# Designs tried in a protein design chat: VH-VL binders against q0aze0. Part 299

Target 1, 268 residues: q0aze0
Amino acid sequence: MKIILVNNRFKENTEKKAQEIAGQLSALNVEVIIDNGLDEPYAGTVDFIMVLGGDGTMLRAARRYGQRAIPVLGVNMGTVGFLSNIEINELAEYLPLILREEYSLEARMMLEVAVFQQQSLLTRVFCLNELLLRSNSPRMLSFALEISGQKLEPYRGDGLIVSTTTGSTAYSLSAGGPIADPQLDAFIVTPVASHIINKRPLVVSPEREISLHLLEEREAIIGIDGQIKMDFGAENRVLIKRAPHPLLMVNLKAKPFFTSIDRSLQRQ
Below, E stands for the ipSAE of ESMFold2; O stands for the ipSAE of OpenDDE; V2 stands for 0.75 times the mean of E and O plus 0.25 times the DockQ between their complexes.

## First folded at step 14 (VH-VL)

Design AA34 (framework fv_bermekimab; at its last look DockQ between E and O 0.57; V2 from the best seeds 0.66)
Fold by ESMFold2, look of step 16:
Structure AA34 (fold): chain C 268 residues (1-268), chain A 123 residues (1-123), chain B 107 residues (1-107)
Amino acid sequence: as target 1 above (268 residues)
Amino acid sequence: QVQLVESGGGVVQPGRSLRLSCTASGFTFSSYGVHWVRQAPGKGLEWVAAISYEGSNKYYAESVKGRFTISRDNSKNILFLQMDSLRLEDTAVYYCAKDKIYYSKSFYGMDVWGQGTLVTFSS
Amino acid sequence: DIQMTQSPSSVSASVGDRVTITCRASQGIKSWLAWYQQKPGKAPKLLIYAASSLQSGVPSRFSGSGSGSDFTLTISSLQPEDFATYYCQQDNYRPLTFGGGTKVEHK
């Protein structure tokens, strides 16, 4: 069996713990690849991905590996989050089930984001939470939103968020978007400080294609999962659709979304 | 450098057919929607037809629906307008025009125009 | 189809004048309206798109405003090269439709 351990090298406890777990797995004849974020993603085939850390580490793992249809387990290292399934002190208890593949999977929709400069593709990335378009100056943006070739009223304001349902509790929530059940597949389109009255958040079929471009010359930024940032100008256009594969999240321990939601949000 | 050039206009008899061509150069033709717009002598502009950048969506003014067919050959950078059952009211200069936004199935404005080709009638 | 009504059909003006042209849609078209300039014997030129966005290379004396059904093109200080015919066009609905035109003429 071959497993990737994903950790964050800048959190000292996670690096030490990753080495300990790798040693334990090696003793059980499990091949282990450690991904601490420094190197390119492991290119070979693997059976399982274990994420040691919080939601940010899971977001990186999803971007790197989410399109490979590999089970991904979130292991909490002490920070309350939405994407971990078990605690680090429970890993030994659940490890036999992991090795026997005795767990269920929950599919989480991802975004496929293609950013262009004129006709040239600059990048194609996959993300779990959201794409953010925002102003990079005190001036507001004027921009067009297409949904499957249908133009909405032009937006005027600080920006726009296109999120998954998983991302509905992230930046989208802070901008006034709804909390969505992560078992639903949908886009949630949330304006940021809109100047246009009655621009409400939209919930959109995952079968739609969403595109954005500026209607005036302005300094703007595209953000991906709060972790990737790139300049965006009048010559750029972004296309967003449902990614070909969902993130396959391992479910070993019940973590009811609705039971925990008030307490998790109370700390925001 | 970005250029559209219409051809195929001329003097024709009513009820006959004519095929207009528009050759594109200096830009990636296959990335943009394109339009036909006509203008009768001394009159205003009338939108005639448009086609999406990949050719899958075609739209027509009611006055030409069923008689005109828009098409494109992205490998040759050519837009076509097949005009059948021509009527005297089809007399016009016909322009082709490029839509301004690439990789869109919608339209945002015609930012590059050809110089036009004239269609007129004898008898 | 969306009918686009321009007013006036012509304007007699002098260099330096402020010129205002209006365009009304028969039903709401959001802000999806473009303005074109056409000089005799030449193809139209895009000036304004999305009601108020200035096309690259167009002088700042041109401005557009309005949303819904009522739109305005303003030339703040008419220049000699601005004597031309101006057309509005909606692109919210198919078929796309032009207004009847407004000819701006030298007094």
Scores: ipSAE 0.679, ipTM 0.871, lowest interface PAE 1.5, mean pLDDT 91
Fold by ESMFold2-Fast, scan of step 14:
Structure AA34 (fold): chain C 268 residues (1-268), chain A 123 residues (1-123), chain B 107 residues (1-107)
Amino acid sequence: as target 1 above (268 residues)
Amino acid sequence: QVQLVESGGGVVQPGRSLRLSCTASGFTFSSYGVHWVRQAPGKGLEWVAAISYEGSNKYYAESVKGRFTISRDNSKNILFLQMDSLRLEDTAVYYCAKDKIYYSKSFYGMDVWGQGTLVTFSS
Amino acid sequence: DIQMTQSPSSVSASVGDRVTITCRASQGIKSWLAWYQQKPGKAPKLLIYAASSLQSGVPSRFSGSGSGSDFTLTISSLQPEDFATYYCQQDNYRPLTFGGGTKVEHK
């Protein structure tokens, strides 16, 4: 068995814990690759991915490895979140089940995002939560939204979010989008501070292709999962579609999503 | 520079066929939808046909449906308009035009135009 | 087909004048309207797209407004090079359709 341990090197406690876990796994004849986010993703064949950290670390792991159809387990290190399944102090108890492959998998859709500049592909990334287009100045944006070749009325406002159902509780929620069961496949398209009457969030088929471009020269940025940012101008265009593979999340114990959502909304 | 050049116009007899060509240079032709627009002498602009950047979707004005066929060769940067069963009312200067936005399945305005090629009729 | 009606068919103006041209669609086309300028013997030139977005290189004296069915092109202070025929064109529905044109001519 070969396992990738994904962690955040900027948290000393997490890095030390990753080394301890790697030692324990090696003692059980498991080959371990540590990915702290600094280098290129590990290119070899892997049987399992263990993510040590909060939701942010899981989002990074999903972007790096989510398209490989490899089981991914979120192990919480202390911060409450939605993308982890077990706590770090429970790992020893569940490790035998992991090694015997005695667990279920939950598929979570991902976005494929392609950003172009003057017809040339700038970058192609896969993400678990969302793509955000937003203004980077006090001026509102004017931009075009196409859904499978159909033009909607131009958007005027601060921006737009294209989200997975998993991302429905992230930026899309803050912008007024619906909460979606992450086991459903759909795109959620949520305007950010629209100046046009009755611009509502849209829930569309994951088979749709979505594209965005600016109708006026403005300073804007594209954000991906709240972790990747890039400039976006009138010469840029972004194309969004469902990624070829869902993220396969490991389920070792019941996690009550609807109870967790209810509690989170009470806090917010 | 970005340029479109039409060719193939001429004098034709009613009921016959004619093929127009439009050669593109200075931009990535395969990334853009392209249009044919005509203008009869002393009259206004009339949109004739368009083809998507990949070539799979073709659109026609009602007046030319079943008679005209739009096509493109992305490897040669050429747009075509095959005009069959020509009528006197097809007399016009025919322009080819590039759509503004790349890799779009819709249309956003025609930002680059050729100089046009004249199609006229005798008898 | 969507019918595009322009008014007036012609307008006589002097350099420095404000010129307004109107375009009406037979059905709602959202904001998906372009404006073109055409000089005699020349191909059209794109001025405005998406009803109000100015094409690169077009002087700021040109502006577009409107949405739905009623649209306006305004030239705030007419210059000698602006005497031409102007066309609106919708791209919300296929087939695409042009207005009949408005000729801006010398008084």
Scores: ipSAE 0.810, ipTM 0.910, lowest interface PAE 0.9, mean pLDDT 91
Fold by OpenDDE, look of step 16:
Structure AA34 (fold): chain C 268 residues (1-268), chain A 123 residues (1-123), chain B 107 residues (1-107)
Amino acid sequence: as target 1 above (268 residues)
Amino acid sequence: QVQLVESGGGVVQPGRSLRLSCTASGFTFSSYGVHWVRQAPGKGLEWVAAISYEGSNKYYAESVKGRFTISRDNSKNILFLQMDSLRLEDTAVYYCAKDKIYYSKSFYGMDVWGQGTLVTFSS
Amino acid sequence: DIQMTQSPSSVSASVGDRVTITCRASQGIKSWLAWYQQKPGKAPKLLIYAASSLQSGVPSRFSGSGSGSDFTLTISSLQPEDFATYYCQQDNYRPLTFGGGTKVEHK
């Protein structure tokens, strides 16, 4: 068995723990690769990904490895989030199950985000939570949203979020989006400070395609999962689709989503 | 510089055919939907036809449907308007214009126009 | 088809005047309205799109407002170069349709 341990290099505690766990796994004849984000994602084949840390680390892991259809386990280390399944102190208990591959998987839809400069692809990213289009100035943006070729009302405001259901409890929620069942595949389109009072979020079928264009010659920012940032202008367009592969999240421990919402949100 | 230049206008007899051309330069022509808009002497603007950036979708005003054909050659950066069965009411300056937004499934305004080519009829 | 009705058809104004032009659609077109300026013997120029988005290079004295069926173009302080004919145009529906135009002329 070969396992990638994903941690955050900026969090010393996770680094130390990654080393410790690596040692333990090695003692059990498991090959371990540690990914602390310093290097490119490991290109070799692996059987399992263990994410040590919070939601941010999971998001990074998802972007790096989510397209590879590898089981991904979130191991929480002192933070409250929505993407961890077990606590670090529980790892020893569940390690035998992991090694025997006795676990269930939950498929989480990811976004395929493509940013273009006209015909030129600038970047293509698979992400677990959301794409954010936001103004880079105090002025509102004007942008066009198309869903499956349908021309919607032009959006005016600070920005727009296109989120997965997984991401519904992230920035989308802060912007007034609905909390969605993570077992549901859907896009959530949430306006950010729309000029239209009470502009309603949209829940969109994952079979549809979403495109974004700026209608003014202004600078904006594209954000992905709150971690990737890039400039976005009138010469750019965004195309959003359902990723061809979901993230396969390992479910070792039952974690009722809806019963834990209040607790998780209060701690954030 | 982004530019559209119409050509092919002239004096024609009723019932005859005429083919207008619009040559694009200074932008990626194949990325934009393009339009024909006409203006009769002393009158307002009338949308005539539009074609998608890839050329697969064509749209026409009712007044020209069945008589006019819009087409494009993206390899040459040229827009065409084949006008058949011309009528006196087709007298106008014909403008070509590019859509504002590239790779759009719809149309989002016309931000660049040519100077137009005049189509008139012999007495 | 969507009928676009502009009013007035003509307006006489002086430099410095506030000029307001209205455009009414026969049915709701959301905010997909464009305003164009055309000077004699010249091609139209896009001024405002999506009802209120000022295009690059267009002076700030121009502004657009409205949504649904009623739209307004405002020139806050008319300048000599603003004497022209203005057209509204909707592209929410096909066929695309223009208003009848409003000629802003010298008083």
Scores: ipSAE 0.698, ipTM 0.883, lowest interface PAE 1.0, mean pLDDT 94
ESMFold2 (binder alone), look of step 16: mean pLDDT 93; pTM 0.953

Design AA35 (framework fv_bermekimab)
Fold by ESMFold2-Fast, scan of step 14:
Structure AA35 (fold): chain C 268 residues (1-268), chain A 123 residues (1-123), chain B 107 residues (1-107)
Amino acid sequence: as target 1 above (268 residues)
Amino acid sequence: QVQLVESGGGVVQPGRSLRLSCTASGFTFSSYGVHWVRQAPGKGLEWVAAISYEGSNKYYAESVKGRFTISRDNSKNILFLQMDSLRLEDTAVYYCAKDYIYYSKSFYGMDVWGQGTLVTFSS
Amino acid sequence: DIQMTQSPSSVSASVGDRVTITCRASQGIKSWLAWYQQKPGKAPKLLIYAASSLQSGVPSRFSGSGSGSDFTLTISSLQPEDFATYYCQQDNYRPLTFGGGTKVEHK
């Protein structure tokens, strides 16, 4: 059995805990690879991915490993989130179940995002929550939204979010998007501070392809899961579709989505 | 240097066929939809046909449906218009034109045009 | 088919004049309209797309406005090189359709 331990490179306590857990797993004859975010993703075959940290660490793990169809377990290090399943102080209790592969999997759709610069592919990334297009200055953007070859009325405002259902409780929610059951596969398209009257969030089929480009040269950025940022100008274009594989999230402990929403909204 | 160059125009007899070609250079031809637009002597512009960047979707003006066939060869950077059952009303300069936005399933205006090739009829 | 009606068919103007050309679609085309300039014996040149997005290299004296069914191309201060025929073209519906053209002539 080979396991990747993903931890937050900026949290000293998570690095120490990852080393401690790696030692415990090695004592049980499990091969461990530690990914602290400093190196390229591990290229070899693995059986399981354990994410030590909050939702941000899970988002990074999903981008790095989510398309490999490998079970991914979120282990919370103290802050409550939507994407972790167990707490770190519960790991010892659940470790035997992990090693015997006695758990269920929950599939979460991901986005495939391709960013082009003058027809050349600049980058292709996968993400669990959303792509954000936003102005990087006080000036509003003017941009085209195309859904499966259909051009909508141009958008004018601060930006747009294209989200998965998992991402419905992240940036899309803050921008006025609906809360979506993550068991549903759908894109949620939420405008950010639109100047146009009656621009509502859209819920569209995950079979559709979405594309965006600027209609005027502006200082803009695209953001992926709130972690990757890239400049975006009129020469750029982004294409978004459903990723080939969902993220396979490990379910060891019942964590009902609607109960988690109630707790999160109370804290906001 | 981004350019489109048409060829294949000439004098033809009514009812016959003619094949126009348009050779692209200086840009990634396979990334863009391309159009045929014609202009009769002393008249305005008339859109004739378009083909998607990958070649799978083809669109025609009603006046040419069933008579004209648009096609492309992305390996050679060439656009074609096969014109069958030609009529006197098809007399025009034929332009090929590149659509503005790459990898789009829609159209956004035509930013690069060829010089045109004349199709006319003999008695 | 969407019919595009341009007015006027021709306009006589002098250098320095403000020139306004209008284009009306037979049904709503959102903002999906392009403007072209054509000089005698030459291919058309794209000036504006998406109703108001000015192409790189096109002088700022050219501007486009409108949405839905009514659109305007404005040349704020006509220059000698601007005497030409101007065409609008919708790309919201297939087949794509052009307006009849507006010839800007010397007064």
Scores: ipSAE 0.804, ipTM 0.909, lowest interface PAE 0.9, mean pLDDT 91

Design AA36 (framework fv_bermekimab)
Fold by ESMFold2-Fast, scan of step 14:
Structure AA36 (fold): chain C 268 residues (1-268), chain A 123 residues (1-123), chain B 107 residues (1-107)
Amino acid sequence: as target 1 above (268 residues)
Amino acid sequence: QVQLVESGGGVVQPGRSLRLSCTASGFTFSSYGVHWVRQAPGKGLEWVAAISYEGSNKYYAESVKGRFTISRDNSKNILFLQMDSLRLEDTAVYYCAKDHIYYSKSFYGMDVWGQGTLVTFSS
Amino acid sequence: DIQMTQSPSSVSASVGDRVTITCRASQGIKSWLAWYQQKPGKAPKLLIYAASSLQSGVPSRFSGSGSGSDFTLTISSLQPEDFATYYCQQDNYRPLTFGGGTKVEHK
């Protein structure tokens, strides 16, 4: 068995804890690769991915490895999040189940984001939560939203979010989007500070292709999962579709989505 | 230099066929939808047909549907219009035009035009 | 088909004049309208797309406005090179349709 340990580079002592866990797994004849985010993703085949950290670390793991159809387990090392399943102090208890493959998998859709400049592909990125287009200056954007070849009325405002259902509780929620059951596959398209009062979020089929481009030269950015940032101008175009593979998330213990939502709403 | 050049126009007889060509240079032809637009002598512009950047989707004005066929060869940077069952009312200068936005399945205006090729009829 | 009606058919103007051309769609086309300039014996040139977006290289004296069914092209201070025929064109519905044109001619 070969396992990748993805650690949270921003949490105190995560590298030491990753090394400690790697030693424990090696003693059980498990080959371990540690990914702390500093190097390129491991290119070899692996059987399991263990993410040590919060939701941010899981988002990074999903971008790096989510398209490989490998089970991914979120192990929380601090405060509870939406994307982790067990706590670090529970790992020893659940490790035998992991090694015996005694768990269920949840498929979570991902976005495939392709950013172009003058017809040339700049980057292709996969993400679990969302793509954000937003103004990077005091001026509002004017941009075209195209869904499967159909042009909507031009958007004017600070930007737009194209989210997965998993991302419905992230940036899209803050911008006024709906809470979606992550077992559903859909794109959620949420305006950011639209100049038209009551401009509504859209929920559309995951089979649709969404594209965005600016109708006026403005200083804007593309944000991916709140972690990647790229400049975006009028000569740029972004194409968004459902990624070929969902992220396969490991369930070792019951963590009902709606219970997590209730706790988050109580905190706010 | 971004350029479109039409060819293949000429004098034809009613009921015959004619094939127009449009050669593109100075831009990535395969990234853009392209159009045929015609203009009868002394008259206004009339959209005729369009083809998507990959060639899969084709669109026609009702007046030419079933008679004209649009196609493209991205390896040679050439757009074609095959015109069958020609009628006197098809007399016009035929322009090819590039759509404004790349890798789109919709249309956003035609930013580059050829000089046109004239199609007329003999008695 | 969407009918595009331009008004006026022609306008006589002098250099320095403000010229306004209107275009009306037979049904709502959102903001998906382009404006073209055509000089005698030449191909059209794109001026404005998406009702109000200036094409690169087009002078700022040209501006477009409107949405839905009613659209306006304005030339704020007419220059000698602006005497031409202007066309609106919708691309919200297929087939794409042009207006009949407005000729801006010397007074």
Scores: ipSAE 0.796, ipTM 0.905, lowest interface PAE 1.0, mean pLDDT 91

Design AA37 (framework fv_bermekimab)
Fold by ESMFold2-Fast, scan of step 14:
Structure AA37 (fold): chain C 268 residues (1-268), chain A 123 residues (1-123), chain B 107 residues (1-107)
Amino acid sequence: as target 1 above (268 residues)
Amino acid sequence: QVQLVESGGGVVQPGRSLRLSCTASGFTFSSYGVHWVRQAPGKGLEWVAAISYEGSNKYYAESVKGRFTISRDNSKNILFLQMDSLRLEDTAVYYCAKERIYYSKSFYGMDVWGQGTLVTFSS
Amino acid sequence: DIQMTQSPSSVSASVGDRVTITCRASQGIKSWLAWYQQKPGKAPKLLIYAASSLQSGVPSRFSGSGSGSDFTLTISSLQPEDFATYYCQQDNYRPLTFGGGTKVEHK
């Protein structure tokens, strides 16, 4: 059995726990690869991914490994989050179930984001929460939103978020988007400070293709899961569709989504 | 240099057929939707047909529907307009034109145009 | 089909004049309207797309405005090279449709 331990390189407590857990797993004849974010993603085959940390660490793991159809377990370090399933102090009790593969999997849709410069592909990224297009200056953006070949009225404002249902509780929520059951597959399209008063979030089929481009040259950025940022100008175009594979999240114990929402909203 | 060059125009008799070609160079032809637009002598512009970048979606003006067929060969960078059952009112300069935005199945303006090819009728 | 009514059919103007051309759609087309310039014997040239966005390389004296059904092209200070015929064109609905054109002529 080969397991990747994903941790946050900037948190000393998480790094210490990763080393401790790696030692424990090695003692049980499990081969361990530690991914602290400093190196390229591990290119070999693995059986399981264990994410030690908060939601941010899970988002990084999903971008690096989410398309490989490998079970991913979120292990919380004490802070309430949406993407972890067990607490760190419960890991020893659940480890036998992990090693015997006695757990269920929950599929979470991901976005495939392709960013072009003119007609050449600049980058192709997979993400779990969202793509954000936003202004990087005091001037509002003017941009086109196309959904499966259908043009909407041009958007004028600070930007737009295209989110998965998992991402409905992240930046989309902050921008006024709906809270969606992550068991549903859908894109949520949420405007950011639109100058058109009645522009509302849209919930659209995950089979649709979404594309964005600027109608006027402005300083803008594309953000992915709040972790990747890149400049976006009038020569750029972004194409968004459902990723080929969902993230396979490990469920070892019941974690009701709506109860998790209640806890998180109380702490916002 | 981004260019479109039409060919195939000429003198035709009513009821006959004619095939126009438009050769693209200087850009990735397969990434863009393309159009045929015509203009009768001394008259305004009239949109005729369009084809999506991958070739699967084709659109026609009502005046030519059922008589004209738009097609493309992305391997050769060529756009075609097959014109069947030609009528005197089809007399015009025929332009091909490129969409502004790549990898779109919608339309955002035509930024590059060919020089046009004339289709006219013999007495 | 969406009917595009363009007015006036012609306008006589002098260099330095402000020229205004209007275009009306028979139903709402959002902001999806383009303006083209055509000089005698030449192909059309795109000036404005999405009602108000200026095409790269087009002089700033050209501007577009409007949304829904009523649109305007303005040339703030007419230059010698601007004597031409101007066309509006909607791309919100298929088939795409052009206005009848406005010829900007010397006085």
Scores: ipSAE 0.787, ipTM 0.903, lowest interface PAE 1.0, mean pLDDT 91

Design AA38 (framework fv_bermekimab)
Fold by ESMFold2-Fast, scan of step 14:
Structure AA38 (fold): chain C 268 residues (1-268), chain A 123 residues (1-123), chain B 107 residues (1-107)
Amino acid sequence: as target 1 above (268 residues)
Amino acid sequence: QVQLVESGGGVVQPGRSLRLSCTASGFTFSSYGVHWVRQAPGKGLEWVAAISYEGSNKYYAESVKGRFTISRDNSKNILFLQMDSLRLEDTAVYYCARDRIYYSKSFYGMDVWGQGTLVTFSS
Amino acid sequence: DIQMTQSPSSVSASVGDRVTITCRASQGIKSWLAWYQQKPGKAPKLLIYAASSLQSGVPSRFSGSGSGSDFTLTISSLQPEDFATYYCQQDNYRPLTFGGGTKVEHK
């Protein structure tokens, strides 16, 4: 068995916990690779991914490894979030089940995002929550949204979010998008500070292809999962579709989605 | 130096066929949808046909549907319009035009045009 | 098919004049309208796309406005090189359709 431990070295105590857990796993003849986010993703075959941290660490793990169809377990390090399944103090109890593959898997859709400049591919990334297009200046953007060849009325405002259902509780929620059951596969398209106040979020089939481009030159950026940031101008184009593989999230403990939402909304 | 150059126009008799070509240079032809637009002598512009950047989707004006066939060869950067069962009303200068946005499944205006090729009839 | 009605069919103007050309669609086309300029014996040139977006290299005296069914092309101060025929074109519905054209000619 080969396991990747994903942690954030810049968060308090996570590096030490990763080393601790790696030692325990090695003692059980499990090969451990530690991914602290600073190096290239591990290129070899692995059997399981354990994410130590909060939602941000899970988002990074999903971008790096989510397309490999490998079980991924979120282990909470004392940070509130939606993407972890067990707490760090519960890991010892659940470790035997992990090693015997005694757990269920929940599939979470991901986005495939391709950003072009003058027909050349700049980058192709996968993400779990969302792509954000936003103005990087005081001026509003004017941009085209195309869904499977159908053009909507041009958007004018600060930007747009294209989200997965998992991402419905992230930035899309803050921008006025609906809360979606992550068991559903759908794109949620949420405007950001639209010039037209009645511009509504759209929920569309995950089989659709979404594309965006600016209708006039502006300073804009593309953001992915709140962690990747790229300049975006009138020569750029972004294409978004459902990623080939969903993220396979490990369920060791019942964590009802709607109970989690209830707690988060009361806290906020 | 983005350029489109049409060829293949000429004098034909009603009911005959003609094949127009449009050669692209100075841009990645395979990334753009392209159009055929015609203009009869002294008249306005009329959209004729379009083909998607990968070549799988083709669109026609009702006046030419079933008679004209649009196609492209991305390896040679050439757009074609096969015109069958030609009628006097098909007399026009035929322009090749590039759609403005690359890798699009829709249309956003035609930013690059060829010089046109004339199709006329003898009686 | 969407009918595009342009008015006027022709307009006589002098250098320095403000020229306004209108285009009406038979049904709503959102903002998906382009404007082209054509000089005698030449291919059309794109001026404006998406109703109001100025094509690169086109002088700022050209502007477009409108949405839905009614659209306007404005030349704020006509220059000698602007005497030409202007066409609107919708790309919201297939088949794509052009207006009948407006000839801007010398007084």
Scores: ipSAE 0.798, ipTM 0.907, lowest interface PAE 1.0, mean pLDDT 91

